# Miniprotein binders against Mucin-6 (MUC6): the designs that were tried, part 46

Target 1, 185 residues: Mucin-6 (MUC6), of Homo sapiens (Human) (q6w4x9r395to579)
Amino acid sequence: GHCSLEGGSFVTTFDARPYRFHGTCTYILLQSPQLPEDGALMAVYDKSGVSHSETSLVAVVYLSRQDKIVISQDEVVTNNGEAKWLPYKTRNITVFRQTSTHLQMATSFGLELVVQLRPIFQAYVTVGPQFRGQTRGLCGNFNGDTTDDFTTSMGIAEGTASLFVDSWRAGNCPAALERETDPCS

## First folded at step 22 (miniprotein)

Design cm4 (from bm10 with V64A R68L A76V)
Fold by OpenDDE base, fold request of step 24:
Structure cm4 (fold): chain B 185 residues (1-185), chain A 85 residues (1-85)
Amino acid sequence: as target 1 above (185 residues)
Amino acid sequence: SMKRIRVWIIVEGDPEKILEASDKIYEIAEELGVEVFVYIREEDGKLTVVIWVEGDEEKVKEFAERVLEILKELGVKVEVEEEEL
Protein backbone atom coordinates (compact mmCIF):
# COMPACT_ATOMS: atom_id res chain seq x y z
CA GLY B 1 0.00 0.00 0.00
CA HIS B 2 1.12 3.49 -0.89
CA CYS B 3 -0.02 6.61 0.90
CA SER B 4 1.13 10.08 -0.11
CA LEU B 5 1.08 13.50 1.47
CA GLU B 6 1.66 16.00 -1.31
CA GLY B 7 1.25 19.62 -2.23
CA GLY B 8 0.92 20.72 1.34
CA SER B 9 -2.69 19.64 1.80
CA PHE B 10 -3.33 16.60 -0.39
CA VAL B 11 -3.52 13.03 0.81
CA THR B 12 -3.87 9.82 -1.14
CA THR B 13 -4.79 6.81 0.98
CA PHE B 14 -3.42 3.29 0.73
CA ASP B 15 -6.54 2.47 -1.25
CA ALA B 16 -5.74 5.30 -3.64
CA ARG B 17 -8.48 7.63 -2.46
CA PRO B 18 -7.44 11.25 -2.88
CA TYR B 19 -8.65 14.01 -0.61
CA ARG B 20 -7.67 17.44 0.58
CA PHE B 21 -7.76 19.14 3.94
CA HIS B 22 -6.41 22.18 5.70
CA GLY B 23 -5.30 21.66 9.26
CA THR B 24 -2.59 22.85 11.59
CA CYS B 25 -2.18 19.94 13.95
CA THR B 26 -0.42 16.67 14.42
CA TYR B 27 -2.41 13.80 12.95
CA ILE B 28 -2.12 10.04 13.04
CA LEU B 29 -1.17 8.85 9.58
CA LEU B 30 -0.77 5.21 10.38
CA GLN B 31 -1.59 2.96 13.29
CA SER B 32 -1.39 -0.79 13.02
CA PRO B 33 -0.78 -3.82 15.17
CA GLN B 34 1.88 -4.64 12.61
CA LEU B 35 3.94 -1.76 13.93
CA PRO B 36 6.07 -2.93 16.83
CA GLU B 37 6.14 -1.31 20.25
CA ASP B 38 2.82 0.46 19.76
CA GLY B 39 4.23 2.35 16.83
CA ALA B 40 2.44 5.14 15.06
CA LEU B 41 3.31 7.41 12.18
CA MET B 42 2.18 11.00 12.51
CA ALA B 43 2.17 14.09 10.35
CA VAL B 44 2.65 17.63 11.59
CA TYR B 45 0.93 20.39 9.67
CA ASP B 46 1.38 24.08 10.22
CA LYS B 47 0.20 27.34 8.80
CA SER B 48 2.31 28.40 5.85
CA GLY B 49 0.54 31.66 5.11
CA VAL B 50 -2.01 34.15 6.31
CA SER B 51 -5.14 32.36 5.15
CA HIS B 52 -6.58 29.22 6.66
CA SER B 53 -6.07 27.49 3.34
CA GLU B 54 -2.34 28.03 3.46
CA THR B 55 -1.20 24.95 5.33
CA SER B 56 1.69 22.60 4.79
CA LEU B 57 3.34 19.49 6.08
CA VAL B 58 6.29 20.48 8.23
CA ALA B 59 7.34 17.24 9.89
CA VAL B 60 6.78 13.51 10.08
CA VAL B 61 6.97 11.72 13.40
CA TYR B 62 7.37 8.05 14.12
CA LEU B 63 6.37 7.37 17.68
CA SER B 64 6.86 4.11 19.56
CA ARG B 65 7.60 2.98 23.08
CA GLN B 66 11.29 3.39 22.48
CA ASP B 67 11.61 6.01 19.80
CA LYS B 68 10.35 9.39 18.76
CA ILE B 69 11.87 9.97 15.38
CA VAL B 70 11.16 13.34 13.82
CA ILE B 71 11.98 14.31 10.27
CA SER B 72 11.42 18.01 9.82
CA GLN B 73 11.29 20.28 6.81
CA ASP B 74 14.63 21.81 7.77
CA GLU B 75 16.27 18.41 7.22
CA VAL B 76 16.86 17.86 10.91
CA VAL B 77 16.37 14.32 12.10
CA THR B 78 15.92 13.74 15.79
CA ASN B 79 15.29 10.76 18.01
CA ASN B 80 13.97 11.45 21.47
CA GLY B 81 14.81 15.09 20.98
CA GLU B 82 18.43 14.52 20.08
CA ALA B 83 19.71 15.45 16.64
CA LYS B 84 21.09 12.51 14.72
CA TRP B 85 23.60 12.26 11.94
CA LEU B 86 22.67 10.31 8.88
CA PRO B 87 22.63 7.48 8.31
CA TYR B 88 21.03 6.84 11.66
CA LYS B 89 20.17 3.34 12.79
CA THR B 90 18.15 2.04 15.69
CA ARG B 91 17.18 -1.55 16.40
CA ASN B 92 14.85 -1.90 13.45
CA ILE B 93 14.78 1.53 11.84
CA THR B 94 17.30 3.23 9.58
CA VAL B 95 17.08 6.82 8.43
CA PHE B 96 19.34 7.80 5.58
CA ARG B 97 19.69 10.21 2.72
CA GLN B 98 18.29 8.68 -0.43
CA THR B 99 19.06 11.61 -2.71
CA SER B 100 20.00 15.25 -2.35
CA THR B 101 16.31 16.02 -1.89
CA HIS B 102 14.98 12.84 -0.31
CA LEU B 103 15.34 11.12 3.03
CA GLN B 104 14.23 7.57 3.66
CA MET B 105 13.21 5.76 6.78
CA ALA B 106 13.57 2.04 6.26
CA THR B 107 12.32 -0.54 8.72
CA SER B 108 12.52 -4.25 9.29
CA PHE B 109 8.78 -4.53 9.85
CA GLY B 110 7.38 -3.58 6.48
CA LEU B 111 7.12 0.19 6.77
CA GLU B 112 8.97 2.51 4.41
CA LEU B 113 8.88 6.27 4.51
CA VAL B 114 10.29 8.57 1.88
CA VAL B 115 10.38 12.27 2.59
CA GLN B 116 10.91 14.82 -0.13
CA LEU B 117 12.56 17.85 1.39
CA ARG B 118 12.36 20.28 -1.51
CA PRO B 119 10.93 22.09 -3.27
CA ILE B 120 7.89 21.00 -1.25
CA PHE B 121 8.04 18.98 1.93
CA GLN B 122 6.17 15.79 1.05
CA ALA B 123 5.92 12.29 2.43
CA TYR B 124 5.33 8.87 0.93
CA VAL B 125 4.36 5.92 3.08
CA THR B 126 4.65 2.34 1.90
CA VAL B 127 3.47 -0.67 3.85
CA GLY B 128 3.75 -4.35 3.09
CA PRO B 129 0.89 -6.72 2.30
CA GLN B 130 0.78 -7.85 5.92
CA PHE B 131 -0.77 -4.48 6.73
CA ARG B 132 -3.86 -5.11 4.59
CA GLY B 133 -7.01 -4.34 6.49
CA GLN B 134 -5.02 -3.51 9.59
CA THR B 135 -4.20 0.15 9.15
CA ARG B 136 -5.85 3.17 10.70
CA GLY B 137 -5.32 6.90 10.33
CA LEU B 138 -5.24 9.45 7.53
CA CYS B 139 -3.76 6.86 5.17
CA GLY B 140 -6.92 4.79 5.46
CA ASN B 141 -7.59 1.17 6.20
CA PHE B 142 -5.87 -0.51 3.23
CA ASN B 143 -8.67 -2.94 2.47
CA GLY B 144 -9.12 -2.23 -1.22
CA ASP B 145 -12.32 -0.25 -0.67
CA THR B 146 -12.05 3.51 -1.05
CA THR B 147 -15.56 4.12 0.20
CA ASP B 148 -14.74 3.33 3.82
CA ASP B 149 -11.39 5.12 4.03
CA PHE B 150 -12.95 7.97 6.02
CA THR B 151 -13.42 5.79 9.06
CA THR B 152 -12.79 7.82 12.20
CA SER B 153 -10.59 6.87 15.10
CA MET B 154 -13.75 5.70 16.83
CA GLY B 155 -14.71 3.43 13.96
CA ILE B 156 -17.41 5.64 12.50
CA ALA B 157 -17.67 6.22 8.79
CA GLU B 158 -17.62 9.89 7.88
CA GLY B 159 -18.71 11.53 4.68
CA THR B 160 -16.35 14.47 4.86
CA ALA B 161 -12.60 14.67 5.02
CA SER B 162 -12.61 17.35 7.70
CA LEU B 163 -14.45 15.26 10.26
CA PHE B 164 -12.38 12.24 9.35
CA VAL B 165 -9.12 14.13 9.71
CA ASP B 166 -10.18 15.79 12.94
CA SER B 167 -10.82 12.41 14.49
CA TRP B 168 -7.16 11.53 14.02
CA ARG B 169 -5.66 14.60 15.61
CA ALA B 170 -3.05 13.99 18.28
CA GLY B 171 -2.62 17.56 19.44
CA ASN B 172 -4.47 20.68 20.39
CA CYS B 173 -5.63 22.36 17.23
CA PRO B 174 -8.57 23.95 15.50
CA ALA B 175 -10.93 22.00 13.31
CA ALA B 176 -9.66 20.96 9.93
CA LEU B 177 -11.12 22.53 6.83
CA GLU B 178 -12.18 20.69 3.74
CA ARG B 179 -11.95 22.08 0.25
CA GLU B 180 -14.09 20.73 -2.54
CA THR B 181 -11.21 20.67 -4.97
CA ASP B 182 -9.91 17.83 -7.08
CA PRO B 183 -6.36 17.02 -6.04
CA CYS B 184 -5.59 16.30 -9.68
CA SER B 185 -6.70 19.71 -10.86
CA SER A 1 20.09 19.48 34.48
CA MET A 2 16.85 17.80 35.34
CA LYS A 3 16.24 14.25 34.20
CA ARG A 4 13.95 13.83 31.21
CA ILE A 5 11.26 11.18 31.16
CA ARG A 6 8.48 9.91 28.96
CA VAL A 7 5.17 8.73 30.32
CA TRP A 8 2.45 6.76 28.59
CA ILE A 9 -0.98 7.05 30.10
CA ILE A 10 -3.28 4.46 28.59
CA VAL A 11 -6.90 5.13 29.36
CA GLU A 12 -9.65 2.55 29.05
CA GLY A 13 -13.18 3.82 28.87
CA ASP A 14 -15.44 5.89 26.73
CA PRO A 15 -13.12 7.67 24.32
CA GLU A 16 -15.57 10.51 23.84
CA LYS A 17 -15.66 11.30 27.53
CA ILE A 18 -11.92 11.13 27.76
CA LEU A 19 -11.41 13.36 24.76
CA GLU A 20 -13.77 15.91 26.24
CA ALA A 21 -11.17 16.38 28.92
CA SER A 22 -8.40 16.79 26.37
CA ASP A 23 -8.61 20.57 26.40
CA LYS A 24 -7.79 20.58 30.07
CA ILE A 25 -5.00 18.13 29.50
CA TYR A 26 -3.46 20.35 26.85
CA GLU A 27 -3.79 23.36 29.10
CA ILE A 28 -1.93 21.58 31.86
CA ALA A 29 0.75 20.54 29.43
CA GLU A 30 1.19 24.09 28.25
CA GLU A 31 1.31 25.39 31.78
CA LEU A 32 3.96 22.91 32.80
CA GLY A 33 5.94 23.11 29.59
CA VAL A 34 5.72 19.45 28.64
CA GLU A 35 5.13 17.91 25.24
CA VAL A 36 1.92 15.95 24.95
CA PHE A 37 0.02 13.85 22.43
CA VAL A 38 -3.52 12.65 23.01
CA TYR A 39 -4.91 10.15 20.54
CA ILE A 40 -7.15 7.14 20.18
CA ARG A 41 -5.70 3.71 19.66
CA GLU A 42 -7.38 0.42 18.95
CA GLU A 43 -5.99 -2.61 20.69
CA ASP A 44 -7.55 -6.01 20.12
CA GLY A 45 -10.80 -4.42 19.08
CA LYS A 46 -10.91 -2.13 22.08
CA LEU A 47 -10.55 1.61 21.84
CA THR A 48 -8.22 3.34 24.25
CA VAL A 49 -6.99 6.85 24.64
CA VAL A 50 -3.26 7.33 24.84
CA ILE A 51 -1.80 10.32 26.59
CA TRP A 52 1.85 10.60 25.68
CA VAL A 53 3.92 13.10 27.63
CA GLU A 54 7.60 14.00 27.65
CA GLY A 55 9.71 16.55 29.47
CA ASP A 56 11.52 17.25 32.69
CA GLU A 57 10.86 14.61 35.29
CA GLU A 58 9.37 16.93 37.85
CA LYS A 59 7.07 18.58 35.36
CA VAL A 60 5.98 15.32 33.78
CA LYS A 61 5.21 13.82 37.16
CA GLU A 62 3.15 16.83 38.10
CA PHE A 63 1.39 16.62 34.77
CA ALA A 64 0.62 12.97 35.27
CA GLU A 65 -0.68 13.57 38.75
CA ARG A 66 -3.04 16.30 37.64
CA VAL A 67 -4.23 14.34 34.63
CA LEU A 68 -4.80 11.25 36.71
CA GLU A 69 -7.00 13.27 39.02
CA ILE A 70 -9.09 14.35 36.08
CA LEU A 71 -9.33 10.80 34.81
CA LYS A 72 -10.28 9.51 38.22
CA GLU A 73 -13.24 11.82 38.24
CA LEU A 74 -14.30 10.35 34.92
CA GLY A 75 -14.24 6.88 36.40
CA VAL A 76 -11.97 5.40 33.76
CA LYS A 77 -9.25 2.78 34.09
CA VAL A 78 -5.73 4.02 33.68
CA GLU A 79 -2.38 2.37 33.11
CA VAL A 80 0.79 4.39 33.46
CA GLU A 81 4.20 3.55 32.06
CA GLU A 82 7.34 5.58 32.60
CA GLU A 83 10.53 5.59 30.58
CA GLU A 84 13.78 7.39 31.22
CA LEU A 85 15.30 9.29 28.33
Scores: ipSAE 0.827, ipTM 0.924, lowest interface PAE 0.5, mean pLDDT 94
Fold by OpenDDE base, fold request of step 24:
Structure cm4 (fold): chain B 185 residues (1-185), chain A 85 residues (1-85)
Amino acid sequence: as target 1 above (185 residues)
Amino acid sequence: SMKRIRVWIIVEGDPEKILEASDKIYEIAEELGVEVFVYIREEDGKLTVVIWVEGDEEKVKEFAERVLEILKELGVKVEVEEEEL
């Protein structure tokens, strides 16, 4: 399954459902029993301009009982809050520079994250087949059905992206705004 | 340098009721200067609310204490885990 966060405010789920939202908070991208130590992948969005529609991804956070990894445009920060030189390795996670503009977080448990640093901060999440039907968050449920991707954190199907996204908030967030557009446009 | 710790507060109960208290939780976090995440987690059909907090030991402990008081008033089941960073 491939989930993408592109263009500042566009998301494509594991089931290939595209949607757009404008939010300025931290959201759960991916939760799954397949992630060890109660792991979760999160996305941090912030204002990129003056208007409410000017929002962008500014960081990706992997959080578990054992690890905290924050990938931003400027640095990679780990458990102690210190910036780390790459490559950075933990028990099951390696963060390294893939290209001049891309970082990669590789794991031993079937999660892969590629982050484009420039010119736009974007993220690409890949999960193995073992994650099918077992994912939750903004990346959807990876069950091959796009119609139920907007299932909230409480298991309720929503018809709008904003309500769906808001349900996956992990911080003190204002209400998200939505505009359904093709991320490829 | 001050010791840094991470605390996980796992809350079992009505997630809506718990999340209603989230504003207060965030306020406390802001006051104390600690990093906090509050989110829902589902396991085997059971929903829990996770309160994740990290920062200076003294501040995190104070945070946890204050949050636990709030949660106690809600009558929810709480599990706390602490990790040194």
Scores: ipSAE 0.790, ipTM 0.913, lowest interface PAE 0.6, mean pLDDT 92
Fold by OpenDDE base, look of step 23:
Structure cm4 (fold): chain B 185 residues (1-185), chain A 85 residues (1-85)
Amino acid sequence: as target 1 above (185 residues)
Amino acid sequence: SMKRIRVWIIVEGDPEKILEASDKIYEIAEELGVEVFVYIREEDGKLTVVIWVEGDEEKVKEFAERVLEILKELGVKVEVEEEEL
């Protein structure tokens, strides 16, 4: 499964459902029992301008019982608040520079994250087949059905992206705004 | 030197009811200057609320104490895990 966060406000789920939102919060991208140590992948969005529509991804966070790995738009990688030199390796996670513009977080448990630093901070999440039907968050449920991707954190199907996204917030933030836009356009 | 710690508070119960208290939790976090995440997690078909907090030991402990008091009033089951950073 491939999930992408592109263009600052566009998301494509594992089931290839595209949607757009404007939010300034930390959101759960991916939860799964397949992630060890209660792992979760989160996305941090912030204001990139003065308007409500000027929001962008500014960091990706992998949170577990042992680690808090943050990859930020300024190319700083931290774990548990400490800056780390790349390549950085934990027990089952490696963060390294893939290219001049891309960082990668590789794991031993079937999660891959590629972060594009420039010109737009973007993230690409890949999970193995063992994650099928076992994912939750903004990346959807990876069950091959796009129609139920907007399932909230409480298991309720929503018709709008904003309500769906809001259900996955992990921080204190205002309600997300929805805009009907084709991310491929 | 100030010690930094991380605390996981896992809350079992009605997640909607727990999340209604989230605003207060965030307010406490802001007051105390600690970093906090509050989110729902599903485990074995059961929804739980995770309260993740990190910061100075004294502040985190105070945070946890205050949050636990709130949670007690809600009558929910709570598991707490602490780790030193």
Scores: ipSAE 0.862, ipTM 0.935, lowest interface PAE 0.5, mean pLDDT 94
Fold by ESMFold2, look of step 22:
Structure cm4 (fold): chain B 185 residues (1-185), chain A 85 residues (1-85)
Amino acid sequence: as target 1 above (185 residues)
Amino acid sequence: SMKRIRVWIIVEGDPEKILEASDKIYEIAEELGVEVFVYIREEDGKLTVVIWVEGDEEKVKEFAERVLEILKELGVKVEVEEEEL
């Protein structure tokens, strides 16, 4: 399964459902029992450019009982707050420079994260088939059905991206807006 | 340097009722200068609320004590785990 976080706040779910949102928050991108030690992947969005509602991805966080790995647009990789030299390896996670513009986090548990650092900070999440029907978050539920990919953190299927995205907030932040402020952003 | 710790507060109960307290939880975090995540997790078909906090040991412990007082009034089941960073 493939989930992408591209451009401003464009997301394509594991079931290929595209949507956009405008929000400045940390959001739950992926939860699954397939992630060891209460693992979760989070996405951090912040205001970008001069548009009052334009937002973009600024960091991706992998959080578990052992790790808090942050890959941010300043190209610094930290674990539990300490900067790490690449390649960086734990028991089940390796973070390395894939190319001059891309970093990769590879794992033994079927999660892969590729981060494009330049020209625009973007992220691409790949999960193995064992994750089918066992995911939650902004990347959807990976069940082959796009009609329920907007399932909230409470398990309710919503018809709008803004309500769905807002339910996955993991911090104190304004509710997401659905409107567009610039058609070419 | 002051010691940094991380605390996980795992809350079982009605998630809507627990999240109604989230504004107070965030206010306490801002007052104490600690980093906080509050989010819902699913375990075996049951929803739990995770309150993750990190920062200076004394501030994180005060945060946890004040948040547990709020949660006690809601009649929810709470598990707390502390780890040194």
Scores: ipSAE 0.824, ipTM 0.911, lowest interface PAE 0.7, mean pLDDT 88
Fold by ESMFold2, fold request of step 24:
Structure cm4 (fold): chain B 185 residues (1-185), chain A 85 residues (1-85)
Amino acid sequence: as target 1 above (185 residues)
Amino acid sequence: SMKRIRVWIIVEGDPEKILEASDKIYEIAEELGVEVFVYIREEDGKLTVVIWVEGDEEKVKEFAERVLEILKELGVKVEVEEEEL
């Protein structure tokens, strides 16, 4: 299974469903019982220009009970807040420079992440066949059916990307507040 | 305090009700200067809300205390786990 996060905030799910969104938040990219220690992969998007619709991927985060590995567009890799020299190895994760422009996180549990650092920060997620039907998040559910890939965090299938993506927000994204106007103060 | 800690607050209950409080949770995090994630996770066929927080020990403990009071008023089941960084 292959999921990609490419320029212009484009995503292609594990079931090859393409979509685009705009947002400045941290989102759940992948959850699965196949990830040890309550593991999850998250994607961080930020505003990349002056217009509302200009957002881009700035970091990918692997979070578990043992690790918080952050790969950032500034080309720094951290685990639990400490900068790491590459190659960096834990008992089940190795992060290394694949090429002059790409980093790779390889794991013993069937997850592979390749991050393009330049010219545009992009990410490519590969999961083994054991993940079939057992994924949640922006990369979809990996069940071979594109019609339900926009399943929200509450398990509701949506027809458009915006409500689906919004449901997967995981960070501080003040989108739920309406701007209050108090004419009496 | 000079110590940094990480706390998971795992919440079982109606996720929509819990997430209605997320703006207040993020407001508390900003006030205290702690990093926070709030998201839904599925475990054994049921949905839970994870509130992950990290930062200075004193600030994280204040965050957790204030968030737990909000959650108590929602009548949800809560598990808290702490680790030193």
Scores: ipSAE 0.803, ipTM 0.902, lowest interface PAE 0.8, mean pLDDT 87
Fold by ESMFold2, fold request of step 24:
Structure cm4 (fold): chain B 185 residues (1-185), chain A 85 residues (1-85)
Amino acid sequence: as target 1 above (185 residues)
Amino acid sequence: SMKRIRVWIIVEGDPEKILEASDKIYEIAEELGVEVFVYIREEDGKLTVVIWVEGDEEKVKEFAERVLEILKELGVKVEVEEEEL
């Protein structure tokens, strides 16, 4: 399964459902029982221009009982708040520079993350077949049915990306009024 | 304090009611200068709310104490796990 986070806040789910959103928050990108130690992948979005509708990915966070790995657009990789030189290895995770503009987080549990650092910060999530039907978050539920990919954190299928994305907030975001209305206002 | 800790507060109960407290939880985190995530997790078919907090030991412990007081009013089941960083 493949999920992508590309410029302009575009997302393509594991079931190939495309959508766009405008938000400045930390969101749950992927949860699954296949991620050890209560693991979750999170995406951090921020404003990228003068318009409220211009938001982009600024960091990806892998959080578990063992680790808090942050890969940010400033090209710094941290674990549990401490900057790390690459290649960086834990028992089940390796972060390394794939190319001059891309780095990769490889794992023993079927998750792979490739981050494009330049010219635009983008992320590509790949999960093995054991994840099929067992994912939650902005990358969808990976069940082969695009009609329910917009399933909220409460388990409710929504017809619009806005309500779906909003339900996956994981951090303290701008005032509720801004989040409840058009990001452009 | 020089010591940093991480606390996981795992809450079982009605997620909507628990998340109604999230604004106050975020206010406490900002007041104390601690980093926090609040999100819903599914485990064995059941939804739980995770309140993850990290920072200076004294501030994180005060955060946890105040949040637990709020959660007691909701009649929810709470588990707290602390880790030294």
Scores: ipSAE 0.823, ipTM 0.912, lowest interface PAE 0.7, mean pLDDT 88
Fold by OpenDDE base, fold request of step 24:
Structure cm4 (fold): chain B 185 residues (1-185), chain A 85 residues (1-85)
Amino acid sequence: as target 1 above (185 residues)
Amino acid sequence: SMKRIRVWIIVEGDPEKILEASDKIYEIAEELGVEVFVYIREEDGKLTVVIWVEGDEEKVKEFAERVLEILKELGVKVEVEEEEL
């Protein structure tokens, strides 16, 4: 499954459903029992301009019982709050520079993350087949059905992206704004 | 250097009820200067609310104490795990 966060406010789920939202909060991208140590992948959005529609992805955060990894445009920060030299390696996670503009987080448990740092901060999440039907968050549920991707954190199917996205917030956030796109486009 | 810790507060109960208190939780975190995440998680087939907090030991402990008082008033079941960083 491939999930993408592009263009500052666009998301494509594992089931290939595209949607757009504007929010300035931290959201859960991926929760799964397949992630060890209660792991979760999160996305941090912030204002990129004056208007409410000027929002962008500014960081990706991986949290678990053992690790905290924050990838931003300028640095990789870990548990102690210090910027780390790359490559950075833990027990089952490695963060390294893929290209001059791309970082990669590789794992031993079937999660891969590629982050484009410039010119636009973008993220690409890949999960293995063992994650099918077992994912939750903004990247959807990876079950091959796009119609139920907007399932909230409480298991309710929503028709709009805003309510869906808001349900996955991990911080104190204002309501998200959405513009749903045609999945066939 | 000041000791840093991470605390996981796992709350069982009605997620909506617990999340209603989230504003207060975030206010406390801001006041104390600790990093906090509050989110719903499915655990063992049940929905729980996770309060993740990290920062200086003294501040995190104070945060946890104040949050636990709030949760106690809600009558929810709470599990707390602490990790030294």
Scores: ipSAE 0.786, ipTM 0.912, lowest interface PAE 0.6, mean pLDDT 92

Design cm4 (from bm10 with V64A R68L A76V)
Fold by ESMFold2, look of step 23:
Structure cm4 (fold): chain B 185 residues (1-185), chain A 85 residues (1-85)
Amino acid sequence: as target 1 above (185 residues)
Amino acid sequence: SMKRIRVWIIVEGDPEKILEASDKIYEIAEELGVEVFVYIREEDGKLTVVIWVEGDEEKVKEFAERVLEILKELGVKVEVEEEEL
């Protein structure tokens, strides 16, 4: 399955459902029992100067009992707060420079993350087939049905991206209720 | 000399009631200067709220004590796990 975080807060889920949102928060991108040690992937969004959207991706975080790996737009990679030279390897995770503009986090448990650093910070999440029907978060539930990809953290299917995204907040941030829809709509 | 710790506060109970306290939890984190995440996790069909906090040992422990006081009023089951960084 493939999930992408592109441009100013555009997301395409594992079931290929596209949506956009406007928010400045850390959000749960992916949870699954297939991620060892209570692992979760999170996405950090902040305000940007581009007028099409008010927010853009600034970091991706992999959090588990053993690791807090942060890949940020300043091109620094940290684990548990310590900057790491690439390639960087833990027991199950390798982070390396794929190209001059792309970093990759490869894992032994079926998760792959590719981060485009330039010209704009974007992320691409790939999970193996063992994740089917076993994911939660902004990347959707990976069940082959786009009609329930907006399932909230409480397990409720919503009709709007903004309610769905807001339910997946993981950090100290205000709700984005004022701009729940495209400004042009 | 300086010790940083990470604490996981795992809360079982009604997630909506627990998350109603999240603004207060974030206020405590800001006051104490600790980093915090609050989110819902699902295990075997059951929802839990995770309060992840990291920072200076004494500040994180004060954070945890104050948050546990808030959670006691909700009648929830709480597990606390600590890890030195």
Scores: ipSAE 0.809, ipTM 0.905, lowest interface PAE 0.8, mean pLDDT 87

